# Miniprotein binders against b1l550, part 27

Target 1, 279 residues: b1l550
Amino acid sequence: MRLPEELLERARDIHSEAPSHRIKLDRVGSFGLKVPVEFKGFLLLAEADVWVSLPEGRRGVDLSRQVEAIYELSNPPKDPFSLCREAAISLLEKLNYADSSGVSIRFDAPLQDGESLKYYGVEISSIASDEIINKIRVEILGMTACPCTAELIRAYKSSEIAATHTQRSLGILEVSTKAEHPDPDKLASIIERAMSSPLRTYTKRPDEGGLVIRSLSNARLAEDVVREMIHLFLEEFGHLPEDTHILAAVRSMESVHMHDIYAERSFSLDEIRKEISSH

## First folded at step 20 (miniprotein)

Design li6
Fold by ESMFold2, fold request of step 24:
Structure li6 (fold): chain B 279 residues (1-279), chain A 83 residues (1-83)
Amino acid sequence: as target 1 above (279 residues)
Amino acid sequence: SWKKVRIKFTFDPEEREEVYEFLKRLAKELREKYGLTTLIYQEDGTIRIFVKGDPEAVDKFIEEVLKELEERGVKYTVEVVVI
């Protein structure tokens, strides 16, 4: 059933009224939208959130306008970074009363693994206010091998046994910057290189053995992985603006424990450089 | 009443970053002075400013930005689109 359009002239415009409590809101929007994106040759169904700020003098947001803004830009499908940035700008332009807008887009990114594929998690956002701030979070699994247990086993019976517990570890890099979003594949590569070894979609027994040997020869604590991620990030992305903010973290699903280990460091580029140079 | 304007500036590449920092400070000052919403960013080698608010305030913002650029003596081209 569609109601007569003539009712729009008779009904109060509830959204444009002043609210009974004059309190501004930071984010009002539609969350969990499904949008198509094209990422490195793949057509993906991503999840998007869109929002604007709402001043204390306006009761509601024109939610249909903000949903319309991202969908009109998503057809035909385009790369998620362009969609994210363009939609954030469009929201601020379309919704007169907003002094800021934002868009986030989440998807699983395919990554080549020999003749097969693996994947990692990506969430990007663009926030338009005085300037555009771009944020990206990348999460990818790798393998870690415990150096503490490896040393104990080495010390046992003339080090005849090369062994330790190995586990999946989730590496996380989150970057907030005024520059363009860093390439998510490069962030994923940094995380994987910081691990004891990457994960593979499949292996045959000789390759599986090699993978395990590689991990044992590159044993790392969760703390080691975080520090290595930071080191590698600075080599690749040290050119970003000085006020770029980074979070580097690892959640290790320790195979010998009922619980996980977590290590994290957040910093700005100018902060970490000062810290390193002071040593 | 609302006026919304997109401004696109092209500067010599050698000066673009210095001018960008200047325009960021100027946009902040004028936004606060006139009660406007502004967005400034770089795209495709150009500096973009979006401004919205009261029509007279928007016009004064544009006038003052152009005046400050002229007084600074920077060579530029500009496109102004009312949306």
Scores: ipSAE 0.647, ipTM 0.900, lowest interface PAE 1.6, mean pLDDT 91
Fold by OpenDDE base, fold request of step 24:
Structure li6 (fold): chain B 279 residues (1-279), chain A 83 residues (1-83)
Amino acid sequence: as target 1 above (279 residues)
Amino acid sequence: SWKKVRIKFTFDPEEREEVYEFLKRLAKELREKYGLTTLIYQEDGTIRIFVKGDPEAVDKFIEEVLKELEERGVKYTVEVVVI
């Protein structure tokens, strides 16, 4: 049902009015949109957030125009990296009063595991503010084995391969850079390689035993995993700009406790290089 | 009234990075001077600037950018599109 045009002429443009309090807002937009994207040959339905800044002298944002901007670019479906970047630019172009814009896209990324699939979580973002900042967050589960318990059992039973508790651990890498988005598959691989072992969607009996033995032979604290993630990241992505910001984190769902163990480090590439070079 | 302009520069690859850093500084100076919104980025081997604001201020921005590039003696091609 369309309202009569005559009624629209009488209505004030609420969004263009002066606010009661002249305060700039950093982000105003629509969160939880669903948009199609193409990723590694898959057509996926992703969740998207879109926003722009709002100046102190304007009451509200034209939200419909924001939504139109991303959907115009989503048909036909494209890769999420281009979609984020192009949509952020488009938002800044379309919303006259905005001095900055941003887009975030979230989905589960497929990853081949033998004849089956596993996955990792990914959030891809772009922010247009004087320059373009690209952000990517990757989350993937792996397995850790505790070296402390292993050492206790070794001391008690003098076993060559000591039993220990194992658990699922969530590894997280978040990268913000003025360069192009880092490859999410490479980031996922770094996280998996930093853990005691990767997870498998399916295991045959010999493979299951081997997976556990590998974990026991490569026991790592959550702290070890984070440090290894950083080390591997520097090897693969050390060519990124020095002002690139990284968050490396692990949440270990410890099997002997009701709570999780968490470790993180936030840093810029220039900062961490100086730290490592000083040792 | 708002004027919106896309500027696309093509430079020699050997000079592109130096020119890009220069243009970032210049764009920052000019946006502050004229009260404009600007976006600068690289794509497909080109440098792109988006500028929006008061029409007269936008025109001055473009004129000053082109003048500064000429004074540096940099060879380039430019496309200017009003959107």
Scores: ipSAE 0.675, ipTM 0.898, lowest interface PAE 0.7, mean pLDDT 93
Fold by ESMFold2, look of step 20:
Structure li6 (fold): chain B 279 residues (1-279), chain A 83 residues (1-83)
Amino acid sequence: as target 1 above (279 residues)
Amino acid sequence: SWKKVRIKFTFDPEEREEVYEFLKRLAKELREKYGLTTLIYQEDGTIRIFVKGDPEAVDKFIEEVLKELEERGVKYTVEVVVI
């Protein structure tokens, strides 16, 4: 049912009124939109959030204009980074009363794994106000092998046993920068290289044996993984602006416990360089 | 009651980063002075400024930015588009 257009002349324009409580809002938007994106030759269905700031003197936001802004840019599908940045700029241009805008886009990124594929999680955002701030979060599973149990078993009277408990661990890198978003595949690679071993979609017996041997040879605590992620990140992305902010974290589903272990470190590039140079 | 303008500056590459830092400071000062919303960023080797607000204030912003660049003596080209 479509209502008559002439009702617009009779009805109050609720969203353009002043609110009864004059309080600025930081984020007002449409969340959970489905948008197509093209990522490294794959056409993916992503989830997007769009928002703007709302000043104290305006009661509501023009939500249809927000949705229009991102969908106008999503056909034909384009890379999610361009979509994210362009939509954030468009929102600020389209909504006169806003002094800031933002867009986030989430998708599972495909990664070649032998004859098959595996996936890792990506969330990107762009915030436009006086400058553009770009954020990316990458999450990928790997394998960790406990060095403490490995040492105990090595010391066991039958020193011929080489074993330890192993588990899936979720590695996380989150980067906020004024530069372009870092390549998510490079972030995923950093996380995997920091682990005891990458995970595979499938293996045959000889390859599975090699995977297990690799994991034991690279036994690492969750804390070790976080430190290694930071080291590798600095090698690859140390050129980013000094005020770039990073979170490196691991959530390990410890196979011998009912609970997970979590380790994280947040830092800026200038902060971590000073810390490292003091040792 | 609103004016919206896109400004695109091209500077010599060797000067671009220094001028960008200058324009960021200037844009911040002028937006506070005139009650404007501004966005400044770099794209394709150019510096872009979007400004919106009261039409007279937007015009003053543009005039002062161009004046300060001329007084600084940097070579540039500029495109100004009202949207």
Scores: ipSAE 0.650, ipTM 0.899, lowest interface PAE 1.4, mean pLDDT 91
Fold by OpenDDE base, fold request of step 22:
Structure li6 (fold): chain B 279 residues (1-279), chain A 83 residues (1-83)
Amino acid sequence: as target 1 above (279 residues)
Amino acid sequence: SWKKVRIKFTFDPEEREEVYEFLKRLAKELREKYGLTTLIYQEDGTIRIFVKGDPEAVDKFIEEVLKELEERGVKYTVEVVVI
């Protein structure tokens, strides 16, 4: 049922009214949209959030216009980096009253693993305010082996390869920069290399044994993994602007506990460079 | 009434980074002065500024940006589009 046009003309524009409380809102938008994106030759259905700021004198945001903005740019499907940036700009252009806009796109990114595929989680976003801030968050699972338990077992039974508990660990790198989005595949690679071993989608018997042996021979605390992630990140992405902000984190699903071990460091490139130079 | 303008600058690649930093500072100052919304970014080797607000304020913003660039003796091409 379409409302008669005559009724629409009589209806108040609720969104343009003064609010009961004159308070600016930072983000108002539609969250959990589904948009197609092209990534590494795959057509993916991604989840998207779109938002703008709302000034203190306006009751509501024109949400339909926001949805239209991202939809128009999503057809034909394009890479999620361009989509985020272009949509953020478009939102700022279309919504007169907004002084800031943002777009976030989330999906599982395919990653080649031999003849099969594994994946990592990625969230790509762009915020348009005075400048464009590009943000990328990569999450990928790896495996860690505990060096503490290994040392205890070594003390009890001498072995060249000490047995220890192993677990899945989630590595996280989040980068916020005024530069272009960092390559998510490179970020995923950094995380995997910081772990005791990567995970594999499929293993043949010799490969499985090798994977576990590698983990045991490269036992790392969650703290070790975070520090290694930071080190590898600086080697690969140290060319980013000094005001670039990084979150490096690991969540280890420790197999001997019901809870997870978590470690993180948040820093700017400027801060971490000063810290390293002081030692 | 709202006026919206896209400005696209093309600079010599050797000067682009310095000019970009200058334009960011200038845009901030002018935004605050005139109560405008601005966005500055780089794309495809160009510097782009989006500005919106009161029509007279937007015009003053553009005039001041161009004047400041002229005073610095920077060579550039500019495309201005009202949207």
Scores: ipSAE 0.681, ipTM 0.899, lowest interface PAE 0.7, mean pLDDT 93
Fold by ESMFold2, fold request of step 22:
Structure li6 (fold): chain B 279 residues (1-279), chain A 83 residues (1-83)
Amino acid sequence: as target 1 above (279 residues)
Amino acid sequence: SWKKVRIKFTFDPEEREEVYEFLKRLAKELREKYGLTTLIYQEDGTIRIFVKGDPEAVDKFIEEVLKELEERGVKYTVEVVVI
């Protein structure tokens, strides 16, 4: 049922009123929107959040205009980075009262895995507030093999067994920069190369054996993985602006424990270079 | 009442980063002075400024930006679009 449009002439515009409490809000928006994106040849249904700031003197945000802004740009589907940036700019242009805007887009990114596919998690954001700040978070699972247990077993004199506990570990790289978003595949690759071995969608027995042997040959603590992620990141992305901020982290689902372990380091490029140059 | 303007500047590539830093500082100063909302970024080798607010304040913003660029003596082209 459609109501008569003439009602707009006599109904109060609730959103443009002053609120009972004059308090500025930092993010008011529509979260969990489904938008199509084209990512490296794949048509994906991504989840998007859109928001703007709301000044103390305005009661509400024109939420339908926010939704329109991103959907206007999503047809035909395009790469999520362009969609994210363009929508953030469009929101700030369309909503007069806002002094900042933002867009987040989340999807599972497909990766080639031999003759099959695997995936990793991606969340990108663009924030338009005086300047544009682009953020990307990549999460991918790998395998770690504990070097501590491996050393204890090596020292055991009754046999020459090569063994330790192995587990899935979630690697995380988060980058906030004024430059364009880093390529998520490159971030995922950095994380995987820092692990004891990658995970595969499927393997036959000989390949499975090789995967395990690789992990045992590259035993790493969660702390080692984080350090290696930082090293590899700097090799590939050290050219980004000096005020670029990075978080590198690992959450390891230790197979011999009921709980996970976690290691993380956050830094700016300027900060980490000073730290490394002192060694 | 509101005025919204997109400004696109093209500078010599060798000067673009230096001028960009200058325009960022100027835009911040003028948005505070006139109570405006601004966004400055680079795209396709150009510097883009979006400004919105009171029509007279927006006009003064544009006037002062152009004046400061002329005083700086850099060569540029500019497109100004009211949206």
Scores: ipSAE 0.657, ipTM 0.903, lowest interface PAE 1.5, mean pLDDT 91

Design li6
Fold by OpenDDE base, fold request of step 24:
Structure li6 (fold): chain B 279 residues (1-279), chain A 83 residues (1-83)
Amino acid sequence: as target 1 above (279 residues)
Amino acid sequence: SWKKVRIKFTFDPEEREEVYEFLKRLAKELREKYGLTTLIYQEDGTIRIFVKGDPEAVDKFIEEVLKELEERGVKYTVEVVVI
C-alpha cells in the first residue's frame, strides 16, 4: 500500500527540521548495503556503506536518496573502484547540505591458485571532502614459521631444516592516497611474499612437502613480516604521493597459543623514507 | 536556494599539474570566502570542480576562477554545467 499523495503534502519534512541540539555530524548513512560489482571478470555481490556529513542546522539525512545514488551507478555492474569514487561524488552532488561524502565497498577478491581459487579481503573507500581521498585495505592469509622455536629445536637436535610450529597469519595493507586506488592484486602479492610461504587451496604431495620446507627455511616473526611488507611496498608503490598514508600489519594466529600475535606500523611515505635514509 | 555547478577544464598536459595545484589553493580560498562547498579532482586527463551553495556566491566563484586563469595566461577549454 502506498500513501496517497494528498497525505504526503500535509506531512512535515522531519529531516529538514532544526535539531534539538545544533551539532554537526561527520557521517550519516546506510551501512551494509549489497551492491553488484564486476571484478576481474567475476560478478560479485559486495557490501557497501554510504554516508554524508550533516550540518548542525539539519535534523536528518535523506537516506533514500543516498541508497538510490549508489544503486543507480551499480546498474549495470562496474568495477568497484569506479563505483566507489563515482558514488562518493554523486552523494556530494545530490545531497545539498552535505559538505563531505564517503563510500566503502567490501568483498572477497578471487585469486587464481593453479586450477583452483583462493581469495583475499578487500575494502575500497573514497571520501569526497574538498578533494578525493581513496583508501584500499587488503587482507590475505599466509603461512609463517616461528624462527625462535626452530632455534630451540636446532639446539636440541641438530638439523639442517629445523622443525618449528607453523600457523596462518593475516597480513594487512591499508593505503590512503589522493592518487587512484593501488592495485589490490599487487598489494596481496606483497603480503604473500612477506610471509614464510603462501597458502595453497590444494597441494599435490611433492608440492605440499616443498611448501612446508620453504616455510621452515624462511622462518619469520610477525615483526619480520611487517618489515618485509613495508620494504616490498616501497619498492612497488614508492611513486605514490608523499602524503600517502600506509598501515602495514600482521595478525599471526600462533598455533602454540590461544591468542594471536599482532604487529603494525603506520606511516606516511615521506616519514618512512626519512627513517630508512637515516641508517 | 541551491545552485550546483560542474566545471570541467581541459589544459595542456604539461601545465595540468601546476594548474591543478593552483586551482586547489584557489578553490579553498574561494570556498572559505563565499561559504561554498567545493570538490576538485582529476578525471580522464581533465580537472573537474564541483561547487554548490548560494546562487550568487557560486556565480562569483566561477567568475573569480575564470578571471584568475585568464590573468595567468593559461590556455584552457572549459565546460560549465548547472545540475
Scores: ipSAE 0.672, ipTM 0.898, lowest interface PAE 0.7, mean pLDDT 93
Fold by OpenDDE base, fold request of step 22:
Structure li6 (fold): chain B 279 residues (1-279), chain A 83 residues (1-83)
Amino acid sequence: as target 1 above (279 residues)
Amino acid sequence: SWKKVRIKFTFDPEEREEVYEFLKRLAKELREKYGLTTLIYQEDGTIRIFVKGDPEAVDKFIEEVLKELEERGVKYTVEVVVI
């Protein structure tokens, strides 16, 4: 049922009214939209959040225009990096009253694992506020082996490869930069290489045994994983602007405890370089 | 009323980074001075500025940006589009 246009002329524009309280809002938008994107030759249905700022003198945001902006740009499907950036700019252009805008796109990214696929979680964001800030968050599971338990067992029984508990661990890299989004596959690779071993979607018997032995031979604390992630990140992405901000974190689902172990470091490239140079 | 303008600058690649830093500072100063919303970014080897606000203020912004670039003696091409 479409309301007659004549009735629309009589209705107050509620969004343009003065609010009861003159307070600026930082983000107002639609969260949990579904948009198609093309990524690494796959057509994916991603989740998207879109928002703009709202000045103190305006009651509400025109949410329909926000939704239209991202869907206009998503047909035909394109890469999520361009979609985020272009949509953020478009939102700022379309919504007169907004002084900032933002877009986030989330999906599971495919990663080749032999004849099968594994995946990592990715969230790609762009914020238009005087400049464009690009943010990317990558989350991928790996395996860790505990060096502490290994040392205890080694002390008890002289073995070259000591038994120890192993668990799944979630590695997280979040990068915020005024440069272009860093390559999420490279970020995922950094996380996997920082773990005791990567996970495999399929394991044949020879591969499974080798994977576990490799993990035991490369036992790492959650703290070790975070430090290794930072080290590898600096090696591959040290060329980014100095004001680039990074969060490196690990959540280890420890197999001997009911709780998880968590470790993180937040830093800018400038700060971490100064820290390393002081040693 | 709102005026919205896209500005696209093309500079020599050797000078582009220096000019970009200059334009970021200038845009910041002018948006504060005139109460405007601005966005500056690089794309496809060009520097792009989006500006919106009061029509007279937007016009002054554009005039001052162009004047400052001329005073610096920077060679550029510019495309200005009202949207």
Scores: ipSAE 0.686, ipTM 0.901, lowest interface PAE 0.7, mean pLDDT 93
Fold by ESMFold2, fold request of step 22:
Order: structure tokens, then C-alpha cells, then sequence
Structure li6 (fold): chain B 279 residues (1-279), chain A 83 residues (1-83)
């Protein structure tokens, strides 16, 4: 059903009124939109959030205009980074009353795993407020092996029993920068290399044995996984602007505990360089 | 009433970063002075400024930016599009 357009002349424009409580809102938008993107040759269905700021003198935001902005740019599908940045700029241009805009896009990124696929989580955003700030968060599971238990077992049986508990650990890298978004595959690779071993979609018995042996030979505390992530990040992305902000973290689902272990460090490139150079 | 303008500046590549930092400071100063919304970024080797607000204030912003660039003596070309 379509209502007569003549009603627009009689109805109040609720959105353009002043609100009864004049309070600025930082993010008003449409969240959970489904948009197609092309990522490294794959056509994916991503989830997007779009928003703008709303000044204290305006009661509502033109939500249909927000949705329109990102869908105009998503057909035909294109890479999520261009979509994210372009949509953020478009929102600020389209919504006169907004002094900032933002777009986030979330998807599972595929990775080749032999003849199969595995994946990692990606969330990117672009915020247009005076300048453009780009953020990316990558999450990927890996395997960790506990070095403490490995040492206890070694002491008990010398080299007869090479064993320790292993578990899945979720590695996280989050980067906020004025430069272009870092390549998510490189961030995922950094996380995986910091773990005791990567996870595989499937293995045959000899491959499974090799995976476990690799994890035992590369046992790491959660704290050292984070430190290694930072080391590898600086090698790959030390060229980013000095005010680039990073969070490196791991949440390890310890197989011998009822609870998880968590380790985290956040820093700017300027901050961490000064810290490292002082040693 | 609203005026929205896209400005595209092309500078010599060797000067672009220094001028970009200058334009960022200037844009921030002028947006606060005139009550405008601005966005400045680099794209395709150019510096882009989007500005919106009251038509008279937008015109003053553009005038001041061009004046400061002329006073700085920087060689540039500019394209101004009202949208």
C-alpha cells in the first residue's frame, strides 16, 4: 500500500523539530544492514552499521537517507574498505546537520587451508570527523600450548613424555589510524605466527601429529603470545603514523580451567617505540 | 539554509604533506570561527576539503583558505564544486 503524497503537506515533520530534551547524540544510525562486498576474489554478505551525529537542536535523523547512501555504493559489490570510506564521506555530505559520520563493516574473511578453507573475523570502520580515521579489528583462533605444564611433565619423565595441555586461543589485533586500513590477511598472519600452532579445518592422522608436535615445540604463555604479536606488528606496520593506536590481545580457552585467560596491551606507535628503545 | 562545497587542491608532490598539515590547522581554526563542518583528506595525490554550513560562512571559509595559500606563496591549482 502507498499512502497519498498529499499527506506530507498536513503531517508534521517530526525529524526537523527540536527535541524536548536538547541533548547532542554521538551516533544515530541504521545498524545490522546486509551489504554485498568483494574481498580478495570472494563475494561475501557483510553486516554494516551506518551513523551520523545528531545536534541538540534536531529531534531525529533521516534514517532512510543513511541506508540509501551505503546501498548506492554497494551495487555493484566492491571491496569493503572502499565501501566503508566512501560511505562515511557520503553520509557526512548527505546529512546537513551532522558534524560527523561513521560506517562499520563486518565479515568473515576466508583463508586457504590446503584444499579447504578457514576463516577469521574482520570489522573495519571509517569515521569522518574533521579527518578520516580508519579502524580495523581482526580476530583469529590459534592453538597454544602451556609451557609451565610442559616443564613439569619434562621434569617428571625427562623426555619420555612430551606433553602439555593445548587449547584454542583467540588472538585480537585492533588498529586505529589516519592511514589506509592495514591488510587484514597480514594482521591475521601476525596473530597466527604468534600462537603455538595454527588451527586447520581438517587433518589426517600424520598431519594432526605434526600440528601437535609443532605446538609443543613452540609452547607459549598467553602473555608471550601478545608480546610476539606486538613484535611482529612493529616489523610489518612500523611505518604507520606515530599516533596510530593498537590493541593486541589474546583470550585463551584453557583446556584445564573452567575460565579463560586474557592478556592485552594497547599502545600508540610513538609510545611503544619509546618503551622499546629504553631497554 | 545550507551550502556544501567540495574543494580539490593539487600541489607539487614534494610540498603536499607540509601544505596538508597547514590546511588541517587552518580548516580547524576556520570551522570553529564560522561554525562550519569540515572534512579534509588526501585522495589520488590531491588534498580534498569538504565544507558545509551557512552560505555566507562557507564563502568566508573558502575566501580565507585561498588567501592564506596565496600569502604562503605555494603554487597550486584548485577546483571548487558546489553540491
Amino acid sequence: as target 1 above (279 residues)
Amino acid sequence: SWKKVRIKFTFDPEEREEVYEFLKRLAKELREKYGLTTLIYQEDGTIRIFVKGDPEAVDKFIEEVLKELEERGVKYTVEVVVI
Scores: ipSAE 0.650, ipTM 0.901, lowest interface PAE 1.5, mean pLDDT 91
Fold by OpenDDE base, fold request of step 24:
Structure li6 (fold): chain B 279 residues (1-279), chain A 83 residues (1-83)
Amino acid sequence: as target 1 above (279 residues)
Amino acid sequence: SWKKVRIKFTFDPEEREEVYEFLKRLAKELREKYGLTTLIYQEDGTIRIFVKGDPEAVDKFIEEVLKELEERGVKYTVEVVVI
């Protein structure tokens, strides 16, 4: 049902009214939209958030215009990086009263594992505010083995490879930069290499044995994993601008506890380089 | 009334990075001076500036940007589109 245009002319534009409280809002938009994207030869349905700023003198945002902006750019489907940047720019252009805009796109990224697939979580964002800030968050599961328990068992039974508890651990790298979005596959690789071992979608008996032995031989604390992630990140992405901000984190779902072990470090590239060089 | 303008600059690749840093600083200064919204970014080897606000202020912004580039003696091509 479409309302007659004559009736619409009589209605107050609620969004353009002065608010009861003159306060600027940083983000107002639609969250949980579904948009198609093309990624590594896959056509994926991604979740998207779109927003703009709202000045203190305006009651509401034209939400319909925001939704239209991203869907216009989503057909035909394109890579999520371009979609994110272009949509952020388009939002800033279309919404007159907004001084900033942003887009976030989330999906599970396919990753080849032999003849099967595994995946990592990715969130790609772009914010248009004076400049474009590109953000990417990658989350991938790996396996960790506890070195503390291994040492206790080694002390009791002299063995080259001591038994220990193992668990799934979630590694997280979040990068915010004025440069182009870092390659999410490279970020995922850094996380996996920082773990005791990667996970496998399928394992044959010899492969499973080898995977576990590798983990036991490369036992790491959650703290070790974070430090290794940072080290590997600097090797791969040290060329990014110095004002690039990074979050490196691990959440270990410890198999001997009801709770998780968590470790993180937040830093800028210039800060962390100075820290490492001083030791 | 709102005026919206897209500016596309093409510079010599050897000078582009230096000019980009200059334009970022200038755009920030002028945005604050005139109460404008601006966006500066690089795309396809070009520098792009989007500016919106009061028509007179937008015009002054463009004039000052071009003047400053001329004073620096930088060779460039520019495309200005009102949207």
Scores: ipSAE 0.676, ipTM 0.898, lowest interface PAE 0.7, mean pLDDT 93
Fold by OpenDDE base, fold request of step 22:
Structure li6 (fold): chain B 279 residues (1-279), chain A 83 residues (1-83)
Amino acid sequence: as target 1 above (279 residues)
Amino acid sequence: SWKKVRIKFTFDPEEREEVYEFLKRLAKELREKYGLTTLIYQEDGTIRIFVKGDPEAVDKFIEEVLKELEERGVKYTVEVVVI
């Protein structure tokens, strides 16, 4: 059922009315849209959020215009980095009353593991507010081995390689920068290298044994993993602007507990360089 | 009424970074002065400014940006598009 055009002309524009309370809103938009993206030769269906600011004198946002903006840019499918940036700019151009805009795109990124695939979670964002701020969050699972239990077992049984409990751990790197988005595959690699060992989708018997032995020989606390992630990040991405902000975190699904162990550090590149140089 | 303008600058690559930092500061100052919304960014080796607001204020913004660049003796090409 379409309403007759004559009725539309008589209807008040509710969104343009003055609100009952004159308060600016930071973000108003549509969350959980599905958009196609091209990533590393794969066509993926990603989840997208789009938003703009709302001034104190306007009751609501033209949500239809926001949705149109991102879908116009998503056909044909393009890389998610360009889509985020272009859509953020388009939102700011289309919505007159907005002083800022943003786009976030989330999907599981494919990662080659021999003849099989593994994956990592990625969220790519761009915010247009005086300048463009690019944000990327990468989440990938690895394996950790506990050094504390290993030391207890070593003390009990004189062995070069001590048995210990192992678990899956989720590593997280979030980067916000005025530069281009950091390479998500490089971020995923940093997280994997910071853990005791990577996970494998498929293992042959010799490979499985080697993976576990490597993990036991490289036992790390959740705290060790976060510190190693930061160290490796500085080696690979130390060229980014000094005002670049990073969150490095690990959530270890400890196999001896019902709860998880969590560790994090938030920092700017300028801040962390000063900290490391002072020690 | 709202006026919206895209400005695309092409500078010598050797001067581009210095000019970009200058234009960021200038855009901030003029945005505050005239009550405008601005966005400045780099793409494809060019500096781009988007400005929107009151038509007279937008025109003054553009005039002042171009004047300041001329006073600094910076060589550039510019494309201005009303959208």
Scores: ipSAE 0.665, ipTM 0.894, lowest interface PAE 0.7, mean pLDDT 93

